# VH-VL binders against q9h9l3: the designs that were tried, part 112

Target 1, 176 residues: q9h9l3
Amino acid sequence: PRKMVAIDCEMVGTGPKGHVSSLARCSIVNYNGDVLYDEYILPPCHIVDYRTRWSGIRKQHMVNATPFKIARGQILKILTGKIVVGHAIHNDFKALQYFHPKSLTRDTSHIPPLNRKADCPENATMSLKHLTKKLLNRDIQVGKSGHSSVEDAQATMELYKLVEVEWEEHLARNPP
Short names: E, the ipSAE of ESMFold2; O, the ipSAE of OpenDDE; V2, 0.75 times the mean of E and O plus 0.25 times the DockQ between their complexes.

## First folded at step 7 (VH-VL)

Design B25 (framework fv_amlenetug)
Fold by ESMFold2-Fast, scan of step 7:
Structure B25 (fold): chain C 176 residues (1-176), chain A 120 residues (1-120), chain B 108 residues (1-108)
Amino acid sequence: as target 1 above (176 residues)
Amino acid sequence: EVQLLESGGGLVQTGGSLRLSCAASGFTFSDYAMTWVRQAPGKGLEWVSAISGEGDSTDYADSVKGRFTISRDNSQNTLYLQMNSLRAEDTAVYYCAKDRITIFGPFDYWGQGTLVTVSS
Amino acid sequence: EIVLTQSPGTLSLSPGERATLSCRASQSVSSDWLAWYQQKPGQAPRLLIYDASSRATGIPDRFSGSGSGTDFTLTISRLEPEDFAVYYCQQYDSSPYTFGQGTKVEIK
């Protein structure tokens, strides 16, 4: 069986008016929720907007943060060849500047059985916070100081496990 | 100004190989993902392959996977597409195109295209 | 893969008229990651609109994009002679990148 990991990234705003999303933290957990990687990452461009309410990133975290090019190399070595689980994971791959095979990608924001289990419309994109509360009875992303990418990655893996058997069977019949 | 110029197209027999090149200028080449898009005569656009700015991450359409290899030489600002085991249905004008931001974006600049004709 | 269906296939209009082009996706396109391109015979495509509604650099304000989810529209408010071309929508939400079949805007 292929190894499976879950990922969650935090982005800060760079470029004109802070409209560009640049990677500033990445957390990767294994199937059991153990942390494999968790680093603050220094973007190569000037940070215009830390987006702290959502990212949890502050200027202090950029001191001694791993430069983007080095962090990206480390992260890609972990992801390559594995099934990667994430929530709205396209945003994470975009921040990593990385093409992960669709056949090895699992996006918990686009799994109809998961939405159905949460009593939500099958084709809607539900937030990680909502699905975690409904299905795991846990509150994540609480407060005003930003999200924990470790917490989000762990919740994402647990959500996927709820539908793993059903969804893997579906993908085997309907690749990818 | 941004310029992309394809070369290497031509007539080839089924089962043959060709390597396409795209010479880029007017932007920091290594900062942007690059892509190949093809268009068969009288048909629409079909995405073929993409490569990250550093050249270490690639993606392919299912129709070309295992036969085509995308690569880049950032020191020479050149994108490549190595095409092996060519089929008649690979006949098309091949465009190279630049990602608008860095990756997973629309294509803001395109080359003029190079024609590949595959016959038996 | 996300299939994009454009309609109409051909739109016959005169200069000065309004053109409305449709692009429908088989699945929801996240974050409005949809673009529109213009292509003239013998030429490469040209980016007109990205992120569903943002005009690319140098594109006249008569071109506008709208829509979200599965239903997107390109509008040309007042056709100029140079606007008669084929128009393609493209999604970049998920791999593989896909294009619509195209809508030809031709002179009546």
Scores: ipSAE 0.481, ipTM 0.827, lowest interface PAE 2.4, mean pLDDT 91

Design B26 (framework fv_amlenetug)
Fold by ESMFold2-Fast, scan of step 7:
Structure B26 (fold): chain C 176 residues (1-176), chain A 120 residues (1-120), chain B 108 residues (1-108)
Amino acid sequence: as target 1 above (176 residues)
Amino acid sequence: EVQLLESGGGLVQTGGSLRLSCAASGFTFSDYAMTWVRQAPGKGLEWVSAISGEGDSTDYADSVKGRFTISRDNSQNTLYLQMNSLRAEDTAVYYCAKDRITIFGYFDYWGQGTLVTVSS
Amino acid sequence: EIVLTQSPGTLSLSPGERATLSCRASQSVSSDYLAWYQQKPGQAPRLLIYDASSRATGIPDRFSGSGSGTDFTLTISRLEPEDFAVYYCQQYDSSPYTFGQGTKVEIK
């Protein structure tokens, strides 16, 4: 019944030695995997480390990127009041400076039934790449030129759909 | 340079209300998330509530959800905690603390605290 | 939620001795998102260490932090009289923020 979206963010390194993770791209997809939002985002601080191997972000992407404060407002408008699915989603919320209600948050890195379907220990943290290969027979995050946040968000939604009925019933009985 | 000063604490009866304030100076207030942390007499630290820099996102400990409301006035550099339906277990020193630019950070500056005593 | 357990509850030591304080998390803390605070009676907590091992501004180098995952340690290499206090660890990996119950370092 409640509308559901999946999110994945890419971060670059800012601050001393590039140790601070700052939002540089955000992708949001709907229940069917259609893209609702996908923008490069300009951090308010100087980028020290693009982390291109993982983020896929390059200097060229920053030229017409949406400033952080504007992008954040757009993203929060999409997320507010919806069930938001992500993988290790607390990192995305941290980068967005946003507290999403736990009752409306679904983290595919911490759903025991999903791990069970993948023949993994129920309380272990499995990577998105591993779960997607095991359960969807699809390779994501391939190569050394960075990850696609759209691809990751789509995979995350599809993974959640595999356990949605069981997990929503569990949450109804055991509210967070 | 950075200063945080709490006020508004006092003695209140169970079921009553209090509003705490924290006056901030020495940094760009609107860029930083802020938090309230409490400490019951002789006990450890317990996080209570947090608010994003823009004030448009908030979070609460389960024990205070529905009773407490965190807010901020960035034009006045002031953080607030509205406490309703107070219980004896809410008795504590309440500290305001400066989070990082990103939420879920460490607290580099703390106020001196304000005592809230809830009795019947 | 991540539960932090500190040990020992109390350390009774003399000035000049080494203090080693433990903080264990109920689940892995990502990216070393763990801080240590010092609190003296009647005072607000003071940040000592952030990101598990980074010393905060103005903190003497006798304080050091180490560890990752579920096991973290605060070390005070040579206790000074002003170091007798209660120490708290805190994780900021995920909501809710949580603190350990504290370790009291007291004079023997």
Scores: ipSAE 0.302, ipTM 0.770, lowest interface PAE 4.4, mean pLDDT 90

Design B3 (framework fv_amlenetug)
Fold by ESMFold2-Fast, scan of step 7:
Structure B3 (fold): chain C 176 residues (1-176), chain A 120 residues (1-120), chain B 108 residues (1-108)
Amino acid sequence: as target 1 above (176 residues)
Amino acid sequence: EVQLLESGGGLVQTGGSLRLSCAASGFTFSDYDMTWVRQAPGKGLEWVSAISGEGDSTDYADSVKGRFTISRDNSQNTLYLQMNSLRAEDTAVYYCAKDRITIFGPFDYWGQGTLVTVSS
Amino acid sequence: EIVLTQSPGTLSLSPGERATLSCRASQSVSSDYLAWYQQKPGQAPRLLIYDASSRATGIPDRFSGSGSGTDFTLTISRLEPEDFAVYYCQQYDSSPYTFGQGTKVEIK
């Protein structure tokens, strides 16, 4: 058996016109939803756009933020050897500059049984907010202060738990 | 400006080993993920392996996992692919390529390729 | 993994004509995470389009990309002699990186 965690990252805009997404916060929770990691992270490049409405990140959070290189090392130590659950998790891995093994990755935006339970087309990519409302009857990402990566990671783990048994069986028959 | 130069290809027997090198210049090597992509004669492109800029994270196509090892030496601006237990189906031109941004990006620059021929 | 299917396999056209190449994904890929490459015999692939519609540095404006989700298109508005080549689409939405099987654009 392997331990399982859920991750959600917040990104800010760096580079030309703020079009590059750089890691600025990471939250990791365990199977029960307890927080294992939650830190603001200082990108190595100048922040052009805080994207505060979505990220919840403000300039004040950067003052004592953990430098990217150090935060990345801490995060990878937590993720290594574990099953990692996320929603559109490729964006989080891109921001971390990290390749997690496919066999240990669970992306709730690409699990057909989860969409089926939500009465959505199996091959569609549904938002975390929509799936959480439909399947858990809970509203997340409310208001204009930005998303909570802790709340998103917790919701993602709960969503995965709804299909865990059937999806793990599917993966055992169809290894990535 | 950016240059990638592969070397190390050649004829090798089934079950043998070969090490490919890619010399990079014209950019800050350690800031970019690097990848190997291969192309069998007359066939399409197949991604083989990728390595993070720091060299501490790697990924492999299922077809080469356990047999190939990607590595890099940032002090020498060089990317490597160690190929063990070679099979006839590994015969291909192997390209070194640079990610445009950080990870899982498109490949904005490619080397000229080095031919690996595996025969019995 | 995301499987990319290109069509047609071969496109036979004359210089001056418009070429339209299709790339379809087996599951949704972010519209910003698809690239197009050009490859000529004996040469390495050359990046043409990234993020579905952004032209790479040095690429002529006759090349354009469009699409989102599972359906993407590369358009060459007016074929030049040097444009006859094989074209590949690639997704970088998720690992493993995958390429389409290629579309050959050849002289009629």
Scores: ipSAE 0.007, ipTM 0.572, lowest interface PAE 9.5, mean pLDDT 88

Design B4 (framework fv_amlenetug)
Fold by ESMFold2-Fast, scan of step 7:
Structure B4 (fold): chain C 176 residues (1-176), chain A 120 residues (1-120), chain B 108 residues (1-108)
Amino acid sequence: as target 1 above (176 residues)
Amino acid sequence: EVQLLESGGGLVQTGGSLRLSCAASGFTFSDYAMTWVRQAPGKGLEWVSAIDGEGDSTDYADSVKGRFTISRDNSQNTLYLQMNSLRAEDTAVYYCAKDRITIFGPFDYWGQGTLVTVSS
Amino acid sequence: EIVLTQSPGTLSLSPGERATLSCRASQSVSSDYLAWYQQKPGQAPRLLIYDASSRATGIPDRFSGSGSGTDFTLTISRLEPEDFAVYYCQQYDSSPYTFGQGTKVEIK
């Protein structure tokens, strides 16, 4: 097995007017798409806005959710030292309150060959939904029940695998 | 009232080492990422290093990777920057700064700065 | 690395005048993760604006920020004597955090 994982997090709104994004679910899959971690996470602050349309999170998911500090420790043990793939992954790392080395980070929203393969401008930030439909012929984030972070993490890994060889070669020649 | 007080700067020879400290008060130290930002005489601001609230992860500017180590002692509310293999271009005022939210934010409070002069 | 370019380098104005400072990013800054700082001689920087347009605690309403994507502006509507300083923009969208080179607002 490879030392590569893909991550996707769901956030809820906390703080004034629910403008702060707090971690409320995290899913991590391995190279083959098998789930390594998938837990609802209880923010330490009062939830003002569940953002259910996008997050898929409801009050009932918080009843037995893992407290943030414990969940963060578990997640970091999985991520540390591994190549971590994500889409707009900065948002996930911000929710986790975690600095991951740039040399071990792969953001599918900022890989020029991937956009080129999708017939999109190389410097544009395309959504995970769009890239997945265009390149994998698969519809994700369907309906109004919220997004599945497992589904998103799996799609993100599959997208990266389409350009993995050429992108890893590029990074070897142009170290971050 | 949030306060950040830096110490440890001084004159050091090329190739030498210094450890900077930043004493924090007035907020829950372990909840916030902390950063070091430097400013060479007469020049602009350059981010140097950051550490998350728990001290589990760090980040560095390419110019200091392998030479500088950021760390924190949450029981003492203190941030550190261990500087090894110092070069003339490391001469700067070093500021300690607090993340506004928790991490990946702007810096809402800054220390007074401590001057590090590296002689050839 | 996102490079921030500030213009003008120096702005010479009188008290009571309006100051307009520009910050241009080499690539799009997502979610308006851009801040402005004020620095006076011998002092540490002071946060003025965050998230492109939100005023930091204690900052007078004559300071305002605007813009998105690659083009950002700091406006000081009526310069007070204490506003003559160097101003820096900063992005926190991606690592490494980067600052512009600064704009000096000096008294004419």
Scores: ipSAE 0.390, ipTM 0.796, lowest interface PAE 3.2, mean pLDDT 91

Design B5 (framework fv_amlenetug)
Fold by ESMFold2-Fast, scan of step 7:
Structure B5 (fold): chain C 176 residues (1-176), chain A 120 residues (1-120), chain B 108 residues (1-108)
Amino acid sequence: as target 1 above (176 residues)
Amino acid sequence: EVQLLESGGGLVQTGGSLRLSCAASGFTFSDYAMTWVRQAPGKGLEWVSAINGEGDSTDYADSVKGRFTISRDNSQNTLYLQMNSLRAEDTAVYYCAKDRITIFGPFDYWGQGTLVTVSS
Amino acid sequence: EIVLTQSPGTLSLSPGERATLSCRASQSVSSDYLAWYQQKPGQAPRLLIYDASSRATGIPDRFSGSGSGTDFTLTISRLEPEDFAVYYCQQYDSSPYTFGQGTKVEIK
């Protein structure tokens, strides 16, 4: 049986005008939603914009944060060989500087049956917040102090479970 | 000035092997993902393979998976593509290209290409 | 994989005319991760536009990109002699990276 995990990362702005997205937190949960990893991560570059309203990251979180190189090694050990579920997961892999095999990647922002269940256009990219409210009747990303990457990873796994049987059968017949 | 120079192309018979090289200069090579894109004579562009800046993560098009291996030597600023079990449909000009951002971006600089001809 | 379909296959135009090239994706491209390249015979592709609408360094103002989701457009407002070439769109939203089949802009 191939193991499955869900991931959600928070990024801060580095580089000119804070336009570069650098990893500052990563949460990984197992199939049942149990936390396997949740750490604040110190970017190797100066943080220009904490993006706190969305990331929930503040300067205080950086004081004891795991250095990027060490955190990345830990994260990749968890992801390697597993089916990884995420929402707009391309952004998470970009922050990790990592190519995860597409055959083992599940992006809940690009699963047509999931959008169909939510009464959304099949080829549209819907937000995690919208899909979670519509399909799980749960409010996530509430308030103005930033998102919980643990909450987002858990919601992402639960969303995938709604279409898992159908989508895995589709992928077996139509390998990506 | 960013420069990418491919070499190693040539005529090879079906089932044979060939190793392409791409010499890079003018940027911090290890900070950027690199890619190989090929173009069959008179046809369009087809992405072949990519490798991250550190060289510890790779990706491949389904058509070359198991036959081609991308690698890099950051101390020599050189990208490689080892091509095994070559087929007639692998005949193409092979371009080396640099990621614009660091990874998962478009390709801002390309080499001149090296022609690989696979014949029976 | 995201399939990119370009239209028309060939545009026959004269210098000074406007060229409009379309690229349609089989599924939505997130964050406008779409690029346009120009290729002349015997040469490597040249990046023109990235993130759907951002002009690459050194690219003249007559080139502009627009669109989002599944429908993208490259516009050349007033064709110069050096603009007659093949143009490719490319998505970098998801692996594998895919290119459109190309649109040839040729002299009428």
Scores: ipSAE 0.573, ipTM 0.845, lowest interface PAE 2.0, mean pLDDT 92

Design B6 (framework fv_amlenetug; at its last look DockQ between E and O 0.04; V2 from the best seeds 0.00; counts 0 for: pae O 14.2 > 2, placed apart)
Fold by ESMFold2, look of step 8:
Structure B6 (fold): chain C 176 residues (1-176), chain A 120 residues (1-120), chain B 108 residues (1-108)
Amino acid sequence: as target 1 above (176 residues)
Amino acid sequence: EVQLLESGGGLVQTGGSLRLSCAASGFTFSDYAMTWVRQAPGKGLEWVSAIYGEGDSTDYADSVKGRFTISRDNSQNTLYLQMNSLRAEDTAVYYCAKDRITIFGPFDYWGQGTLVTVSS
Amino acid sequence: EIVLTQSPGTLSLSPGERATLSCRASQSVSSDYLAWYQQKPGQAPRLLIYDASSRATGIPDRFSGSGSGTDFTLTISRLEPEDFAVYYCQQYDSSPYTFGQGTKVEIK
């Protein structure tokens, strides 16, 4: 019935001392991991800290980046009406200046059955890298070039699929 | 069925304060951004303030910034607007509105409104 | 901020006629995040159209929306007595989420 997508974002530092997180890349994949959206995004404010070690964002990526207002519109059209999967997804929604309905949101950092499959405490907050290595036997976020939001979105979807049947049934019994 | 019920309006002098409430039911309140929209007598609609579904992010029209504070209590399904330093131009019917599944608008459900009259 | 200008200010028509209401934005509204509301005296606004062209739940098919970018239109194909009201457009692309000044549709 309802379509499912996974999202991952990379942020740069804006504002005083670069402490504000602003959206600089967003990737969205469908259920099969096919890329629906992948754009570098130009924040409306001056970039103070590219945070390249984690974000993978460099100055050259911003030269032809899509302006934030346009990118946000494109992204929200894709997300509307869909189940959206992410990892620590509240940070992605804040960077988008958007809140997806909780009933349509799946956060792989807060799914107890997923933690149990990884032999982790039910209420632990596990990194995407750790869960992906342990449950999918894959190394992501490898190297010194920062994270790939496409790779991370794809991993997030695959992780959710491991618990999809159980967790969707749970949510049907316990509507958020 | 979605219901929004505003309260707390009334007559107040300039420089005074009022606190508006909006009781929500018929939906999972915490899932949605909530908004205040006002309408001065004989005038059109003006967006006032919005709060993101978790309650941790807020936005305000320039005309009210620094004087009004939006908040929510998700355990009580209630949206609030604290209005301080009221001016004559704040006289309006204040509507509580629920966003559809996008940020701050469109507003698919509205309360009946509560009248705030600011007199000198 | 995006300013929405509605025209005409007042539209005087008879029941059964077609009404065409215009909303022009001062800059492009991304992703057609434009809505139309109806407001009758003493009542709260009622959502008619969202995302420029999608009808809200329970809205009769005589209401349709069209347009993109800076130019948007609400059409009422055949006015009913209950359709005489004020109509507002609203953009929700960027803060502040502005409304147009309204078009009053009144009986001639």
Scores: ipSAE 0.008, ipTM 0.522, lowest interface PAE 10.9, mean pLDDT 88
Fold by OpenDDE, look of step 8:
Structure B6 (fold): chain C 176 residues (1-176), chain A 120 residues (1-120), chain B 108 residues (1-108)
Amino acid sequence: as target 1 above (176 residues)
Amino acid sequence: EVQLLESGGGLVQTGGSLRLSCAASGFTFSDYAMTWVRQAPGKGLEWVSAIYGEGDSTDYADSVKGRFTISRDNSQNTLYLQMNSLRAEDTAVYYCAKDRITIFGPFDYWGQGTLVTVSS
Amino acid sequence: EIVLTQSPGTLSLSPGERATLSCRASQSVSSDYLAWYQQKPGQAPRLLIYDASSRATGIPDRFSGSGSGTDFTLTISRLEPEDFAVYYCQQYDSSPYTFGQGTKVEIK
């Protein structure tokens, strides 16, 4: 079986009125939850809105942040050839300006057995926070300091592991 | 003891509306997904709709999408089904059902049902 | 959607006999998310079996479920007079969470 990693990104607002979401932090963990990558990333454009209450990103984090192009290269090197797990992962890929092969992507926001296990409608999009609480009895994204992308990536991986066997079997029978 | 009691059924004309209620007791209502299942006279069972948690997440059968709305009031331990644009084929006994562990089944407790009759 | 086809449509048996009911799915039911219900005239359905083979609370051991994938079976080892009813299978693998059309177990 292929190696598996989980990814979570934090974004800040750039462009007019800060409406453009730009990558500002990326965290990647392995199957066991060990951190493989966790860097603040400097967007190519001026940051208008740090979105701190959600992103956890502050101005001081950008002082020595890794330039986007360099960070993207580092991240892609890690993701290449692996099964990538994420929650609403299309947002992360969009921010990275990179799209991983669909056959090697696992989005925990679109896994019906996971939702069912959490006693949620299988076709609904549930938050990572809710699923984590229901299935792992763990509180994430608490407080006013913003999200931790490492914590979120770890939670995402743990959630997927709960349904990994049956979902992989499902995918084998029904390849994307 | 778990109890589910449906109400609100009756006779309604085609195109009309009706609101069903299900009063729940004997368990922590908010901890479980709730489901509506219907049964036309002399026919089998048909899953209709389900709702989770605080009611912000729902699912529907294609046959009722856009016409029916499931909701719940956890403070009142009550499940609802708002039925609009009713059709003859909606005629059925409507059951309120409690999900056992996971949603959408299995259903470990059922109400006695309430009859909805849609006439032209 | 997953279509569940039950067979036979009607099963005529005597008390004490063994009943075997079949439920076939149009596609594989993942994780054996398959339930069986009993319904008597004028009553709501009652859960008998869940997860293909797990017996619900209070259900006599003469009821048993088996199967996986697309083929599932409900067995009543020795029919009691109160067991004559209609039986439905249901999958909760994927929406819509469909029921079989039912099998009527009637007294011969």
Scores: ipSAE 0.000, ipTM 0.551, lowest interface PAE 14.2, mean pLDDT 92
Fold by ESMFold2-Fast, scan of step 7:
Structure B6 (fold): chain C 176 residues (1-176), chain A 120 residues (1-120), chain B 108 residues (1-108)
Amino acid sequence: as target 1 above (176 residues)
Amino acid sequence: EVQLLESGGGLVQTGGSLRLSCAASGFTFSDYAMTWVRQAPGKGLEWVSAIYGEGDSTDYADSVKGRFTISRDNSQNTLYLQMNSLRAEDTAVYYCAKDRITIFGPFDYWGQGTLVTVSS
Amino acid sequence: EIVLTQSPGTLSLSPGERATLSCRASQSVSSDYLAWYQQKPGQAPRLLIYDASSRATGIPDRFSGSGSGTDFTLTISRLEPEDFAVYYCQQYDSSPYTFGQGTKVEIK
C-alpha cells in the first residue's frame, strides 16, 4: 500500500502589514502518529506579525530555525510519492511553494463522510478543533499560547482513519 | 518595469506539437511562481499549468495533463510550455502570467498572449 | 473542483452608474483566496482585486471587492468610459485554479 503521512504547518505574517502568510513551523507524522519531522523554519522575508495566538511562534524560535530553502527540501523529500493528509491542506502546500498531486491528497476539511459523522452539513468547511471534539471527543488547540502543529497533525491523521476505508473506496471508484 | 513576452504560437495540425516561450524581465524571476492561462476565441479564461519558483513543482489542468509540460530556465528568465498531441479544443490565445507574491494565486502581471491555432 | 458562476452574464449601464457584479462558488473558498480581473478587447487581463477585498497596485478607488465563503461581489461605484470591459473572478484556494465565465459590462 502507498505510505501515508499527515502534515500541519504554522505561518507568520510577512510583507505589507503582515498580510502574507510565510511558513514558520512544519510537523509531519506517520500513520501511527509518530513524528517524522518537526522544525521551526526561518522565512526569507522580515517577520511583521508572529500571529502567536494561533501559530505559537515567538522571536526566540527564529534564532536557530532552519532556513526556508533547506527546510522545504527536507519536507518535500518526505511528502513526495506519499498520500498526504491535512486540514485545509492547500494553505500548507502554498506556504511550502509546492503542488502535491490531488490523487494523493486527503483534506479533512473537504471529506463529506467525515462531516456526516460529525452531524455537520456535508459541504461545510468545519474547523479541525470542532471535528476533533465531535468525533474523537478530544480538545485540541486549548489555551491562548498558540497551537501545536504536532498535536494538529496527529489529530488530522486520527480523523482521516475514521473514514479511510470508505473514502479510499470512493476515490478508487471516482478518481479525482 | 515588469515585462512578460510570449512567443512560439502559430498554426499547427491536430496531433502536432508546439513549444511556447515567455521571456520575463523587471523582477527576480526565480522568486515567483509562473502560470499559463489560455482563452479560446470569444470565450473565457482557463488556467492551464503552473510552476513554482525553483522549477521542481508543477501542476496541470486535467484537460492538458499528460500532453503539456511546463518548465522554466531561471538562468535565462524564461518560462516554457511544451504542447504535444494538440487538439482542436487547444486553439486559444496563451498568456504567461506572474504570481503576485510567493503563494500561488492572483496574477499581477500578464504578457500580451500568443495565438495557437490547431486545425484538422 | 470549485466552479465559479458569475452573474449577470451581461450588465448594460451608462457612464456614472454603479455596477455590482456577483461571483458565486460551488463550495467555500477559504482564506478569501478570490481575485477579480478586467479584460478589454484585444488585451491581456488586468488584476483589480485580490484576497476578496484588497485593491491591486494602481487600481482606482471606485473599484471595491467584498464577500467571503461562497458569495463575492465586485462593485464599481461610478462607471468611467474605460470601465466597459469583461470582468472575471478567479479562486486560488485549490487546484484547478478556476475562473468564472465572465460578466460583460457594456454601454446601454
Scores: ipSAE 0.668, ipTM 0.879, lowest interface PAE 1.6, mean pLDDT 92
ESMFold2 (binder alone), look of step 8: mean pLDDT 92; pTM 0.939

